Miniprotein binders against Glycerophosphodiester phosphodiesterase GDPD5 (GDPD5). Designs and how they scored, part 2

Target 1, 371 residues: Glycerophosphodiester phosphodiesterase GDPD5 (GDPD5), of Arabidopsis thaliana (Mouse-ear cress) (q9c907)
Amino acid sequence: RTLHPLPVKGPKTVKLQLQTSRPYNIAHRGSNGEIPEETTAAYLKAIEEGTDFIETDILSSKDGVLICFHDCILDETTNVASHKEFADRKRTYDVQGFNITGFFTFDFTLKELKQLRIKQRYAFRDQQYNGMYPIITFEEFLTIARDAPRVVGIYPEIKNPVLMNQHVKWPGGKKFEDKVVETLKKYGYGGSYLSKKWLKKPLFIQSFAPTSLVYISNLTDSPKVLLIDDVTMPTQDTNQTYAEITSDAYFEYIKQYVVGIGPWKDTIVPVNNNYVLAPTDLVKRAHAHNLQVHPYTYRNEHEFLHYNFSQDPYKEYDYWINEIGVDGLFTDFTGSLHNFQEWTSPLPDTSKSPRQLLSQIASLVLPYAKA

## First folded at step 3 (miniprotein)

Design c12 (from p2 with A13S K17V L20T E24I K67W E71S K74Y E78A)
Fold by ESMFold2-Fast, scan of step 3:
Structure c12 (fold): chain B 371 residues (1-371), chain A 86 residues (1-86)
Amino acid sequence: as target 1 above (371 residues)
Amino acid sequence: SPEKLVEEIKRLSDEAVELTKRAIELLKELGDPELAQRVRELAEKLEQLIDEAEKTGNEDLIREAEWLLDSIRYLVEAAQKILEES
């Protein structure tokens, strides 16, 4: 079966530009609702499905190579436990005040990590792709965005910088954050939000660690986003409370370094007994301080949708975009969000016949049977 | 609960029949027999998942059936909107 992806691949002289008229569709770890997270296949599918940005988590190997991997341990999403040659590598470290035992990314060289294969995190998602794909480097991730047939943004997270700086040796008195920014610059990323340079290669740099975002503000003018966890979790670097980092005073402080915040969606719209409650004022207050709001994580499965939406992801998208008014969404199902946005807020394209448009929508929305 | 599972199976079965017929009707109006055939294949898989869920009580199969049904529902809604705007 041949799919006709959007947009049509033309000569490389001009790419279709990033849309700026709708909330940003951010493919959280790729199209990980369909293909295992942070694999080349998940990112290629996200691009095919119409995502605006592909998102990743940057950690490090033992030899200081940046990789795309969410957990600090390999246990849950790789076949590391099946590798008898690595059986002696299990360690216990203090991670943000908790003793965690497992196979840590920074205890393996890149060569060793490339021997591993990714497996699906969730038992209720498609298991047929387990063992098919290796861990990719951050540079490999950047080449995926570079080689896309249209302008596709990147949304890298500086993940666990305290942990990476404790356990990885960085040359020249530099830090994990320096390596991330140097790699971005090497690949041509830079420019303030909505500048000509940014529009050519769009990116947002995200982190839960406010000091990392402040630090890199002296290294790059690229837009940054402060991630915010649940109301009980203090910042990993500064031990600041939720109340402090979401205060008006803090928003006035941090807006000199970031263009937006990325809060856990349940801190905006609380949930009780699988019903959403009245929204908090977080989005309105962030907007009052000229900060964008990009919540995480939207998931289509029955377990993550609420009775208020009849467990329909399109009703959830309508609520969050049109009632709550968010500026971007981190979704595991970027295709479903793209389809919703094409249907409800289509970009002008009078050159396509109704049949051609429907065929493109069908190619994005209908499930794939193949690995 | 067993009562919720029975209700979900009834809803899925009824919606699958209705949305499949509507999708095929709309695709005939657009002159796309290949896409109509793909919808028929998805409807067959959906029926199989619903039947297995009814026999086994496996709620994972209900979730997979919901995902397939949502895909067909979205296609129907998109096709209706495209036809209305043409």
Scores: ipSAE 0.060, ipTM 0.623, lowest interface PAE 5.0, mean pLDDT 86

Design c2 (from p2 with A13F K17L E24L K67E E71W K74L E78R)
Fold by ESMFold2-Fast, scan of step 3:
Structure c2 (fold): chain B 371 residues (1-371), chain A 86 residues (1-86)
Amino acid sequence: as target 1 above (371 residues)
Amino acid sequence: SPEKLVEEIKRLFDEALELLKRALELLKELGDPELAQRVRELAEKLEQLIDEAEKTGNEDLIREAEELLDWIRLLVERAQKILEES
C-alpha cells in the first residue's frame, strides 16, 4: 500500500479528513461482499479499502443494549439454530403486517447474543468466515470508527423502531430512538451537516420511519436521511404510500428534518428482465428540494450487475454518478467504488498517485479513441 | 516531409503504448485488478489512436503524443517508487 507513516509531531497526530468533493462511498454493513455483514472484520476491511462511511443497522437485545444486526430474527445470519439451549426461544410476532417466526434479537440478552457466531447471508459469497465472528454492540461499532487511522464517518440506521419500542422496555418513559441518540452523544457525535463538529466526527442517521427522524430532530442536529423502500411498501410507522413520501409536497415538508433521502435504487432506475429501463425523475425532484440522494444497494455480482453494464461495476458507478447524479452510494463492495473514484475523480493531493496520473492520461487518450 | 511526420507520430505513440504496457504490469503487482483493467482499456484505445495517427498525419497529434508520453513516464516512475517503498 502507498501509505506513508505520519511524522511523529507529538502525542496526537491530526487525522486525514473526510472528503466532501465527490459522492460518498458508504460501506453497506461493512465490506460485506467479502466478509460477513456487520462484523468487526467487515468494518476494518471497509476502512482499509477506502470507504468514507461505515454503515450499520441498530436493533436491541432484550436487556436494551444496542447491537449491529440487520434482520429482526437471528435465523439467517447466525448459528442460533445449532444452540440447543435456545431451541424454546422461537416466537411469532407481527412485523409490519406480516407474521414472522424466528429467533428475535429482543428475546435474547446481550450475554446470550454474544454466544452466537455470524454466518454469510449469500451462498455465492465467501463461506470461509462462517462461525468466526460474534455480534457486535453499537458501542463496539463506534470504537471501530474512533480508532480508524483517518476520519471515517458512520451511517447508523434506526431499524424497526416500532418493533423495538413494542418489545423492549425502555427506562424512564424513553424510546429506542432516545437510546440511539444518547449513545451517539456519549461518543461525541453531533453538529449540523458540514459544521466543524460534524467534520471531526461525520454521521448520517438513517431510518425508513419518518416519525423517528422527526422525533430525534428535537434531540440532535446531526444530519438525517429518510430511507425509501419499493413502490409497494408503505412506511412502517405512519402507513404512508411511496407516492406520498416521494411527492414534492412531502419533500418540502420532510426537508425541515432531513438532509437527504436513501431510496432503493430500482425506484430511481427500474429494472426489467435484468436490463435497466429509463430513469425516473426522483433524483432531479429531490435535488430541486435541496435533498441529497444516497441509493441502496450496489453489488458487484452478475445477478445484481445488469446486462447494460456488461458485468462491469465501473460502468454502473459511472452511470449512477455521472448520468443519474447521486450524492452517495450504499455498496457491499466499497473497495471497487473507491478505486473507480480515485481513477475518475482523484482528491487534491500534493503527491500524484498512480490513480491520479491514470486519470490525467485517460483525459488525453479517451477523446481520440474510436467507439 | 509528410512521410517523416507520419513516422514521428507513430514512433511517439508506439513508445507511449510500450510504457503503458509497463505501467499495467507494475499496477498488477500493486494488487489493484480494477486499475489494471482500466490501463488495459487505455492500451486498447491507444492502439486505435496509433492506427488513426498513421492515416491522418496531423501535426497536432505530435504534441498530444509527446504530452501523453510524459504523463505515462511519470506513471511508470511513481508505480516503481511505490513498489520499492512497499
Scores: ipSAE 0.024, ipTM 0.566, lowest interface PAE 6.3, mean pLDDT 85

Design c3 (from p2 with K10L A13Y K17M E64L K67F E71A K74R)
Fold by ESMFold2-Fast, scan of step 3:
Structure c3 (fold): chain B 371 residues (1-371), chain A 86 residues (1-86)
Amino acid sequence: as target 1 above (371 residues)
Amino acid sequence: SPEKLVEEILRLYDEAMELLKRAEELLKELGDPELAQRVRELAEKLEQLIDEAEKTGNEDLIRLAEFLLDAIRRLVEEAQKILEES
């Protein structure tokens, strides 16, 4: 498909700007709690539900076209196994020290990938959308953000860059990361965090690979976020430990390239027997180095929602925003987070007078008065 | 069961209404009848939310009602503390 940048909208078309006073609501793979992940429908739903950023995982097709797809294999979230013409395409590759067998994205051209249909990852989520939606390209994703009725940010991940660079042939000695940044620039993305250019087209570039973020720092001034995995998982590119990449020395090093970190939420607030434990110092230390913290992934289901919160996602949001103090949240249920923030964001941090306390109560229920 | 869900919603409603009435009483003691009236208007909106949860059996609205009840409880406790201290 051809997705070239369209002309800038005229001065009569003014979009509502991105909010910057609350933690960012980041729709993880779209509203994937409701609609299958990384589909146009999931992203349109997220925008409708009030998300600040739509998030995606960038991988590549065999012919070097950037696509929005989380897993390196198509097996779990597509109908690839039902396509008899692709039956002989299954391969085994080394992915970060593990032999993975399946239908890899980079073994299929974009034309072949467009024949596939997405299916829901989780059996406990809505199955009615299985087989309805194709895989979208990164350019199609950028078009969704461009065409939104308000300013909606994008949060693309440079996914498995080591794997993509090993198996996809990039022209002219370029890398996977070069194609990602070139595509972003083609669609008008750029500018340092909170600059006028950034506020018009908000963008965070995320990756688990610190060398990819360092590399693209020579290509774009767009803000970058270092993703951090489980305490047992070393970096895929440099084999650096969790302890190393979360050290004060490393935060001082990496802050010259990134504006924040995106850690797995269980590394901030550990979980045991479905109860949250005392928080670690990760958020406080990151903030001490002027790094934002955007944890992943908030999910409303009982399997992910701990007993401390009485299975209430609003109590989880209150804890993470007001007690832990995070700067953004990757959520599968962007609508519930948006509702929480609309109802509670006017509340002052501390009230010392009965009038302020009543104002806080008023702010809490005011949205129901407007409906 | 649907019967237990309705019972839980009605319990949350009763607790929320008692807390909002207490907040209204605290404001009247401080001599602000206009804010006391505003609290009464907010109570009516919370009634609508709980009624909607009862009618639809919507778990998200029940969780929201629980969150609002806890928030109101904390605010009433803090207001009482401020009044005792002053």
Scores: ipSAE 0.017, ipTM 0.435, lowest interface PAE 6.5, mean pLDDT 84

Design c4 (from p2 with K17R L20W E24R L27F E71L K74L E78Y K81R)
Fold by ESMFold2-Fast, scan of step 3:
Structure c4 (fold): chain B 371 residues (1-371), chain A 86 residues (1-86)
Amino acid sequence: as target 1 above (371 residues)
Amino acid sequence: SPEKLVEEIKRLADEARELWKRARELFKELGDPELAQRVRELAEKLEQLIDEAEKTGNEDLIREAEKLLDLIRLLVEYAQRILEES
């Protein structure tokens, strides 16, 4: 054989692009089923396991630095209680009508938060990583996606914006949402859904607060997703009911600002006595209004898998993807979802097929080719 | 003949290498990583067809390889026109 490999194949590898042909695999707080949530290690594990998007919750330190952390208090997932120097920092604040007592993220500077170590939220998950990893900043999270060997999207949540704006002082008459968008722009994020710019750095901005999504629509054309909580929980910013924000009238309103909704999966498929019931029409109605549906949270443990699925997460994935028809899944176990998708719905090789490329590209180049 | 087949395979390999080098520079300049990735995958398919043609002596595979090479040429021409107009 006298053939050589193509010379340009080796000098610098072009990153493999994000797939857009099957439901998005969204690593909820990283691969947190395996490694403590919202740590660098959990995100690197998710990328290794084949995630499409790494997801995080944005809160703020006292000094206005954006951090990746789910709870407004540090108590459950950090070793803050073991730090004698912080013993006097416990506070009680009104959080959505409830008095919450604990060590709040916005009562600590970033320098103080970096002294803490993350611990596993769930007693039934692996405890060996407790105390190994610090809290990361949102900028550190962005560098993880940037440095990935393939194009990996990000899915940041603007979390508790009402609370962050009440307790953190934002300079220059700006607010929490401004800092989030400014940071995204600094790292090159932008572009409408499926645009050339978006495909280079994929991003969905999520929030339970519809006014935050409306506000940032004047700051960025990046696609946004409205998160929806259980049927009893009103919106934190506008006190709107579940019935109101899932109505056809509201979907017509909000679709000018968002590309999809992210509902709690039990509002799509209700559960009774650990059995799933008949699905509601939420997915069908959202799709009728051209909104994607990305439910949360898929978990592999028996405590979260219903009897209908025989403790098999692959049966849950099959049901939600092929019967319910969702467009993305927030999962604590990105590896199991990736394995299911590779096995049952391998990515089409349309970009590799010379027949498909010939058909597509011939239609694009014919106007430029002269006989 | 076997000698003509070997010569044709060498010619296709040489043309594929030169054309891919040119396409990569143009698509990099255009700033379209998806199009660059598609052309890279098309070049890999071209390489596979050339290898299979060498193994089997199947002239139909050489004709298919020529079609892929022509498609890459059209993409190069398309990229050049876009850059010229920009």
Scores: ipSAE 0.000, ipTM 0.191, lowest interface PAE 11.0, mean pLDDT 82

Design c5 (from p2 with K10R A13L K17F L20I E24R K67R E71L K74W E78R)
Fold by ESMFold2-Fast, scan of step 3:
Structure c5 (fold): chain B 371 residues (1-371), chain A 86 residues (1-86)
Amino acid sequence: as target 1 above (371 residues)
Amino acid sequence: SPEKLVEEIRRLLDEAFELIKRARELLKELGDPELAQRVRELAEKLEQLIDEAEKTGNEDLIREAERLLDLIRWLVERAQKILEES
C-alpha cells in the first residue's frame, strides 16, 4: 500500500540573510529623517530602504507594557497637550539629577497611550505625518522585524532602567530588564554574536547603564552594546565618568559582557566652529580590546553636517567608514547610507557571476522596452 | 529650476555612459556577445529615460534613471570584486 503524505502549507520563502561584511546600517528610531520616529511607518520605510537593523528605545507604560518611545515625557513628540482629559497628569520627577516636568510614559496605561498620536520632533523635517500614527508596543515592533521580506535585525535600547524600576511595579520580584529579555525570548531572540541562532534573528541589546548589561548577561547570551554619552555625562546607574568607562582597564572588564560600544560620534571626532577636528584614539583602543564601535547619530541636515563634508552626507559616510573605520552607524537616514554602501562597497555576492548580474540588470530594463 | 533639472540630467547621463563603458569592458573580458547586446539595450533605455525626463520635467523618471544607474554601479562594483577575487 502506497501512502503519499499531504504536502505541507507550501515551500517556506528563504529570506535574504543579514550582511556581515561591511559596517551595519542601523535605522535610528526607523527612517525618522523622513517619517516620525518610532512609528510603524518609519520602521517599514527603513526596511524598504535597505537597513540592516531597526533601532528602538524601550520604556514602560504604567501597567508594565513595554513601548517604543525615546523621551521619558510625551510632551515633545506626541499630541498629549491637546488631550484635555490628561491636563492634570503632568508630574515632576528626578531624572539623572535633574527635575524634569512633563507627561511621563509610566504615568499612563497602554490604553491611554494608544489614544495619543506621534508628531515630528524637528521643525525642519516633514510635518505632513503629524497626528497619523499611534505609539507602538515593543511586541508590535518585534512583529515588524518578523514580517520583513528579508532578515532584518533589531537593536532595542533598555532606556532609563533606573527610572523605570523606580516608578513601574514589576510582578514576581523581577525588574524592567527581566521583562525586556523575557519578551525577546518569547519572540525567539537569542544566541551569541554570529551564531546560527543569531544570524536567523539578529539582535544587539544596547544601554547607557552598564549594570543593566551586566545583569542581563546572566539572562541571555545575545550580544550587548554599551552606549557612551558626552564626555561630561556620567553613567546614570553607577555615576562613572567618561574617562573611567573608556579606559583600557574598563574595556578589558566590560568586554566579558558586551561585544561593542556605542559612543556619541562627537567623542570620536570632536567639532569646533562646525569643522571636524582630528579624531581621538577611541576607535583604535576599542578595536584593540576586540570591541565593535557603533556611533550615533548620523543626520543629513545642514545643521548636523560639518563644513569639511561640503554638507554632503556621502562624504561623511566615506570618512567614518573608510578613514575612522567604524563597525556600524546609527542613522536617521538609512536609505542614503544604504545607497552609499551599495555604490562604494557592494555586498559580496560571489554566487552571482558578472553574466548573471548583467542579466539581472537587463531584466529590470525590459519592462521599459515593451509597449 | 529648469536649469538645475538640465544640469542633474546631464550629470546622470555622463555617469550612465561611464558605467556602461565599464560594463562593456567587463563583458569583453568574458567574451559574451549576448551580454554585450543586453548592455547595449540597457544603455539605450537609460538614454531614453533621461531624454524623456528632460522633455517632460518628470521627476519620477529622473528617480527611475538614478535607480538604474545605482543598479549598474552595483553590477560594475560586484563584477570587479569577483574578478579581483578570482
Scores: ipSAE 0.000, ipTM 0.307, lowest interface PAE 10.7, mean pLDDT 82

Design c6 (from p2 with K10E K17Y K21E E24W K67D E71I K74L E78L K81E)
Fold by ESMFold2-Fast, scan of step 3:
Structure c6 (fold): chain B 371 residues (1-371), chain A 86 residues (1-86)
Amino acid sequence: as target 1 above (371 residues)
Amino acid sequence: SPEKLVEEIERLADEAYELLERAWELLKELGDPELAQRVRELAEKLEQLIDEAEKTGNEDLIREAEDLLDIIRLLVELAQEILEES
């Protein structure tokens, strides 16, 4: 018999909003522990695994197109060396006081860069995806976040701005930072931290260059994060020391422009002979100046997990979230962090009953059960 | 050291067997026979990991056993919470 169905509401068009009640899970270059860094596949995997923010490094092609790529040279993570037509493009440039030789992103047009294929950075990670994926543009990265089934934030880095401004010609008296902010505005990004506009399209803009963050503060009210490298590395733009940029005086200065800092995790919890030592006061001092702390980079491999944690990423997450008290984590393995957060800190609107949590945990036990 | 590994394996074994017995009892009271059976299968896997670690001294197996123990601890806590709410 022919039955006329009642009108059924289609899928909700309102996306599940970004959580703000627990530390941010930041997919460092996507789920790059599983799939090659800064590829569409790595970002889609991170979204599937429950990340809050997908993170990328913005560099430029020769023709001024913003791309998602970490290294200033293509050598380590692409097949550029296999392209005979590019054999004569190798150059040596001064990068932050060091002579670097290689195939630089800004010596290739976007059309040329799109001919390359990405390869896994680490020999100990999955090699099966090598040669499958092209370099993506920053605009393609923004469409991945836009098309996600829930609200997913973005965490773009203004990478090597001194180098990009030196070697790329920017039209109309503008510079690299202007192109980044203009692209973000074009895609609807803006608004101060936790404003209604920010919550609809969450964004943190990160850089190791303090002057870039100060400069863009006149262009956008979007929240910014100052990245901090190891204790031996001065800032690339101003040659300021670690001691200077982590001083109380500097935190009072920079908090006018940034909402937080992103330090290398070993500067918070020093390591000796693969054992973690007592933490420094960096997190407590940053919090005293109303700055968030988002350290980098959390990795599941045994050489990055210390004996204090029995090489267990969940024990590392527990320590850093509950004892150190960080506000966000840049991780190569967003799935493991998401699992930890779901089990230990369920969200109010999406929180599971104890019975539902028990069922979820049972599903994790299933791979260890005998057939 | 070999003596520290033996002590750690013995601690893991004792803790594992106590938690698994408690989890099994709580899940039986909860009336979830499928989950109870999965915990039993996990107990067999954990026993195999502990036995292999004892024979080989492989620290990776000790870490895997600790990870499974943390899951079992959470199962016990959640099962107890459900029973207390009933």
Scores: ipSAE 0.014, ipTM 0.483, lowest interface PAE 6.8, mean pLDDT 85

Design c7 (from p2 with A13M D14R K17I K21R E24L K67Y D70R E71M K74F)
Fold by ESMFold2-Fast, scan of step 3:
Structure c7 (fold): chain B 371 residues (1-371), chain A 86 residues (1-86)
Amino acid sequence: as target 1 above (371 residues)
Amino acid sequence: SPEKLVEEIKRLMREAIELLRRALELLKELGDPELAQRVRELAEKLEQLIDEAEKTGNEDLIREAEYLLRMIRFLVEEAQKILEES
């Protein structure tokens, strides 16, 4: 029997879907190589430049509002020191066994934090944007991804959960992690990795704190990634060693809760005197346990590119994607990674705006032009 | 209308971009630095034209778009001829 189709003729515009055929391009704190980190402008630039995911660090204000901000203190990346009304707000707290002195995010209400302006972290990056942009809330970050012209994933970090739980009052016996997951659910985020729900609103939740990832596994099926610091740095919550958390036994344990690991890239490919050495077995072993590997942080400046790559970020991308075999990259320069990936593993033309295509062509011809 | 003018310029730009992509594929075979420089210059001019069209709605920009499209077609035809002769 032939069923007649429904007579509804409304035009339907569907957003271009997230690519899943090549490593994920993750805009670390936005396009922060060009625009100050974790600002609306940095995220809009990353989306324009073709990122798969925009990434942020979640901390809290004094009044329990989630904000997008990397450091637990405001000193380095804001103009807080220029605000005379805040001069007496500097405090010293124990942060993971160390006394840290500064202007802590949780000592300021959101209203007070919105008076501050972001400044560029690195003296060697563009200083023209200093003082132009306020600190954004996590909800404002979520609206940026929502309003994108294509499906753009989010990659929020549950940052310093022990510190946030110690110094911020969470209502109803809840924790910092509960507020993060509640906010994600409020904005429609959920679903296991590659499920239909996940593909509509892609999300990875990252943390250096394994207990936070285990805890939220009871609250959301959204995919989680365990961040791993250098070989000398233990976990902030459990004081577990690098050797322990990268062991085969631990990978078998943690894969019940996470879909991947996010290691510091120098733990995969060690560096000596700005030359890369032979890679470790970390990626191969993670893959053997069905864990994805998303290393951080890829940066285009000569201070970070190492001599093996002759200051060419495309040579670094080629090495890490095609020889090391990583599944995603946290980059400060999402546009350069996108241009490389379009050259080597292009998506259909219909996936790109004219402006994006032109930017890519301009970048792709550079290797053929004699300097 | 200004909106229709902008859409028409964008349509011409998509055709020009497709031809620049063909020039880029020919560049991979030829390795010619002069061709690379021309492709870069034409891509930059197209980007400027899209920006100007979105801001001003000036109908003279259609003529500029047509001129750039013609230049890109010529570039592709010359590059193809060189490759065939090699």
Scores: ipSAE 0.140, ipTM 0.720, lowest interface PAE 3.2, mean pLDDT 86

Design c8 (from p2 with K17L L20A E24F K28L E71A K74W E78A K81Y)
Fold by ESMFold2-Fast, scan of step 3:
Formats: structure tokens, C-alpha cells, sequence
Structure c8 (fold): chain B 371 residues (1-371), chain A 86 residues (1-86)
């Protein structure tokens, strides 16, 4: 558009700030419950639906370009198998002690990866978007957050750093983690948790590899979160047990480098025969060491939602926020969490006055009394 | 006095806020007779305040009651929209 009826200089608008008064709503791989994971469309949908943070997994192409992609292999969420020109590119590598066979991200250049199209991971989710969207770079992900109409945080994972450092050549004696932090700094990210700089461009850096988080603590003051897998899975870098990395002694050690932990939610509230059991003391002990707790992954489907919640995701949110007391939630359905939080814990900008709320409650009886 | 009526309206507003917070939770249990009863009791209290405003001729109380009813309609519409979308 080149013509305007009134030539007015627009005022510089200040973006609506990130909320800090209720648990963080973290859009796990975007609104991936609705749109295929880690696509531009999934992230734009998450922003539209009211997410606080958009989350991604950082891996690398063969030519050292950071990409947003969860699996180390392309097989499950792309159409790589439909590309005859790539049929002979399948490889087997040791990934955390397991031999994995597939089409690895680091065996393809960015130019080759951009020829692929994303497909939905889960057969029970919407299949209409399969083949529509390419793999995005981490820089493309950063521009999505930058261009949002309000302040939206980012929550990138340094994924499989041991694997990336083994198979990708990093120039100048640098590591995968160096490239991640350099890219974040290039886009203006930095600042300690809740500092003025952080509030302007909110960021949590997550990883299952404690040594990666310790390493980048010398490169950036941005807040970091240690991800914790199930009770049987040791750390990929140090082979440390669940018992060790969730001990009080370890929490005292790691709190020098991280602001919180991101455990698998079943390690907080165990599950048996699709019923939740009594919660463990993990959240209380983490809080005693001044660590935030951001569990993963909340999903609305009955395959993931337990009988205690009657297939109602709002009952699950209420339990985890008000009874368990978590500080953030990684969800595939950021819109449903946002809706729950708006109605149960409204922010000042969107809240109705008590007088307005009283008026709306009374109207519930008027149609019922007439019927 | 007008001051006493303002205090009563403030107390009802606080009760309505707490009820509204719980209403979003309970509206997920369609057909809950307890929720219906609580909403009916609140509406009865509002009707009594409206009647008092009519008898005293205080138009400010009537205007406030209209605003409160509009706010409750918004919450019901919002809750219904969510139940349909979820």
C-alpha cells in the first residue's frame, strides 16, 4: 500500500510486556497439537493463542546452520523417504548408547533440508497440514519472536550437544554451544533472569546436558534450565543418574548455573494404569533450593490425559498449578492453557472488575428461569 | 444510607469474584445443580438491591446493577465459547 488518506507519523508503540504473575505458558514446539511441530505456522498460531514462550529444539545441518527440529533423524516428521535422490543417505550412529538408523540432520546441507516438508508426528492429530511447511532455521525462529505484536519469550533447547559436536565441524576451536550463544547475542538476547534486558527479550536456555549449561554460563548470563528425563535415563554427557542430579547436594551445585529444572511430569506425579498417584517431593525440594520447576509435556488427548482428570485438560492445569505448584508448563496446546489462565487468574489488562463479574453471573439465571 | 449500600455492593462484588473464579471450573461439569443454586442465590441478592434502588430512586445503583449484569453475560458467553472450542 502506497497511498494513505491522512499522512500521520505513527507513534512508537511499546509492546505489551511478558507476564510474570502466573506460571509460564510454554508452547512446546509451537501449537503442535493443532499444526505440525516446529513450523512457522505452529509458532504464529501459538503467539495468536496467547503463549508466553515459544519453545524449540536446536540441531545442526551438515554445513553448520542451526535448525529447529526435535529428532536427530528426519524419518518420522518429514517426507525424506519420498525423496528418491536421498534414498542412499541413511546412516547408523551411536546416540546416547543406542544405535540409531535413519536420515540424520547433520548428513544434509541446509539447501537439502529446505527441500523437505514437515508431516504431523501423531496419527490422531490433524493431517491436513502434511507437506505444506519446510524446516526452519533457528534464525528464522528468532525473527518470529522478534516480529510478534507483543513481547514473546523464547525457550530454545541445546539438543544432543554430544552428537552435534561429534558429527559437525565447528570452526575456530568452537563448539555447537558457542554457535547457539553467538546467534542469541546477534539477535540481542542476554541479561539475568528478571533484569530489564531480560524482560525486553525473555529467554530460557534448556538442555538435558548439564555440562553444556555449565559451559555457556561463561558465555552468557541468560537464565538456564536443566531438563531431567525419566528415572532410568542417565545424563547424555556425564552418565549421571536421576538420583544424583535430583539430590539436594546436586541442586546446591547446579543452582550456580541454572534458575530451574524441567523434569518429565511423570517423575513429579507418577502414573499407574492411567491414574495419577501421590506426588513426589521433587517440586518442594527444588523450591527449597530456589529453583523453578517447568515440567513437560502437557497434552490434551486422552492417551496422555489421566482418568483422574476425566479427560478435562482444565482439571489437569488446576491440579498442576494450584496443588503441585509448578512455575511453568510445556504444552502442545498453548491456547487451552491460556484460556484456563485468563479465566482463573486474569491479568490486570484483561481482567473484569468485581462489579462486572457480578453482573455476568446473575445473567446465568435469567435464561434458566424463563425456560 | 448511600454509604452502607456501597459497602453491601462491594461485599457482593467480592463474593461474585470468588464465585466467578469457581464458575469457570464448574461450568466444565455441565448440569451441576450446585452451581445453578449458587448463581440463583446471587441473582436473588441482586434483585433485592435493584428493588431497594427502585424504592429509593437512586439511579446510580440501577446503572451499576446493569453493568454487573452485562459483565456476568460476558463471563457466560466466554465460558460457553471455551466449552465449544475445547
Amino acid sequence: as target 1 above (371 residues)
Amino acid sequence: SPEKLVEEIKRLADEALELAKRAFELLLELGDPELAQRVRELAEKLEQLIDEAEKTGNEDLIREAEKLLDAIRWLVEAAQYILEES
Scores: ipSAE 0.000, ipTM 0.201, lowest interface PAE 10.7, mean pLDDT 80

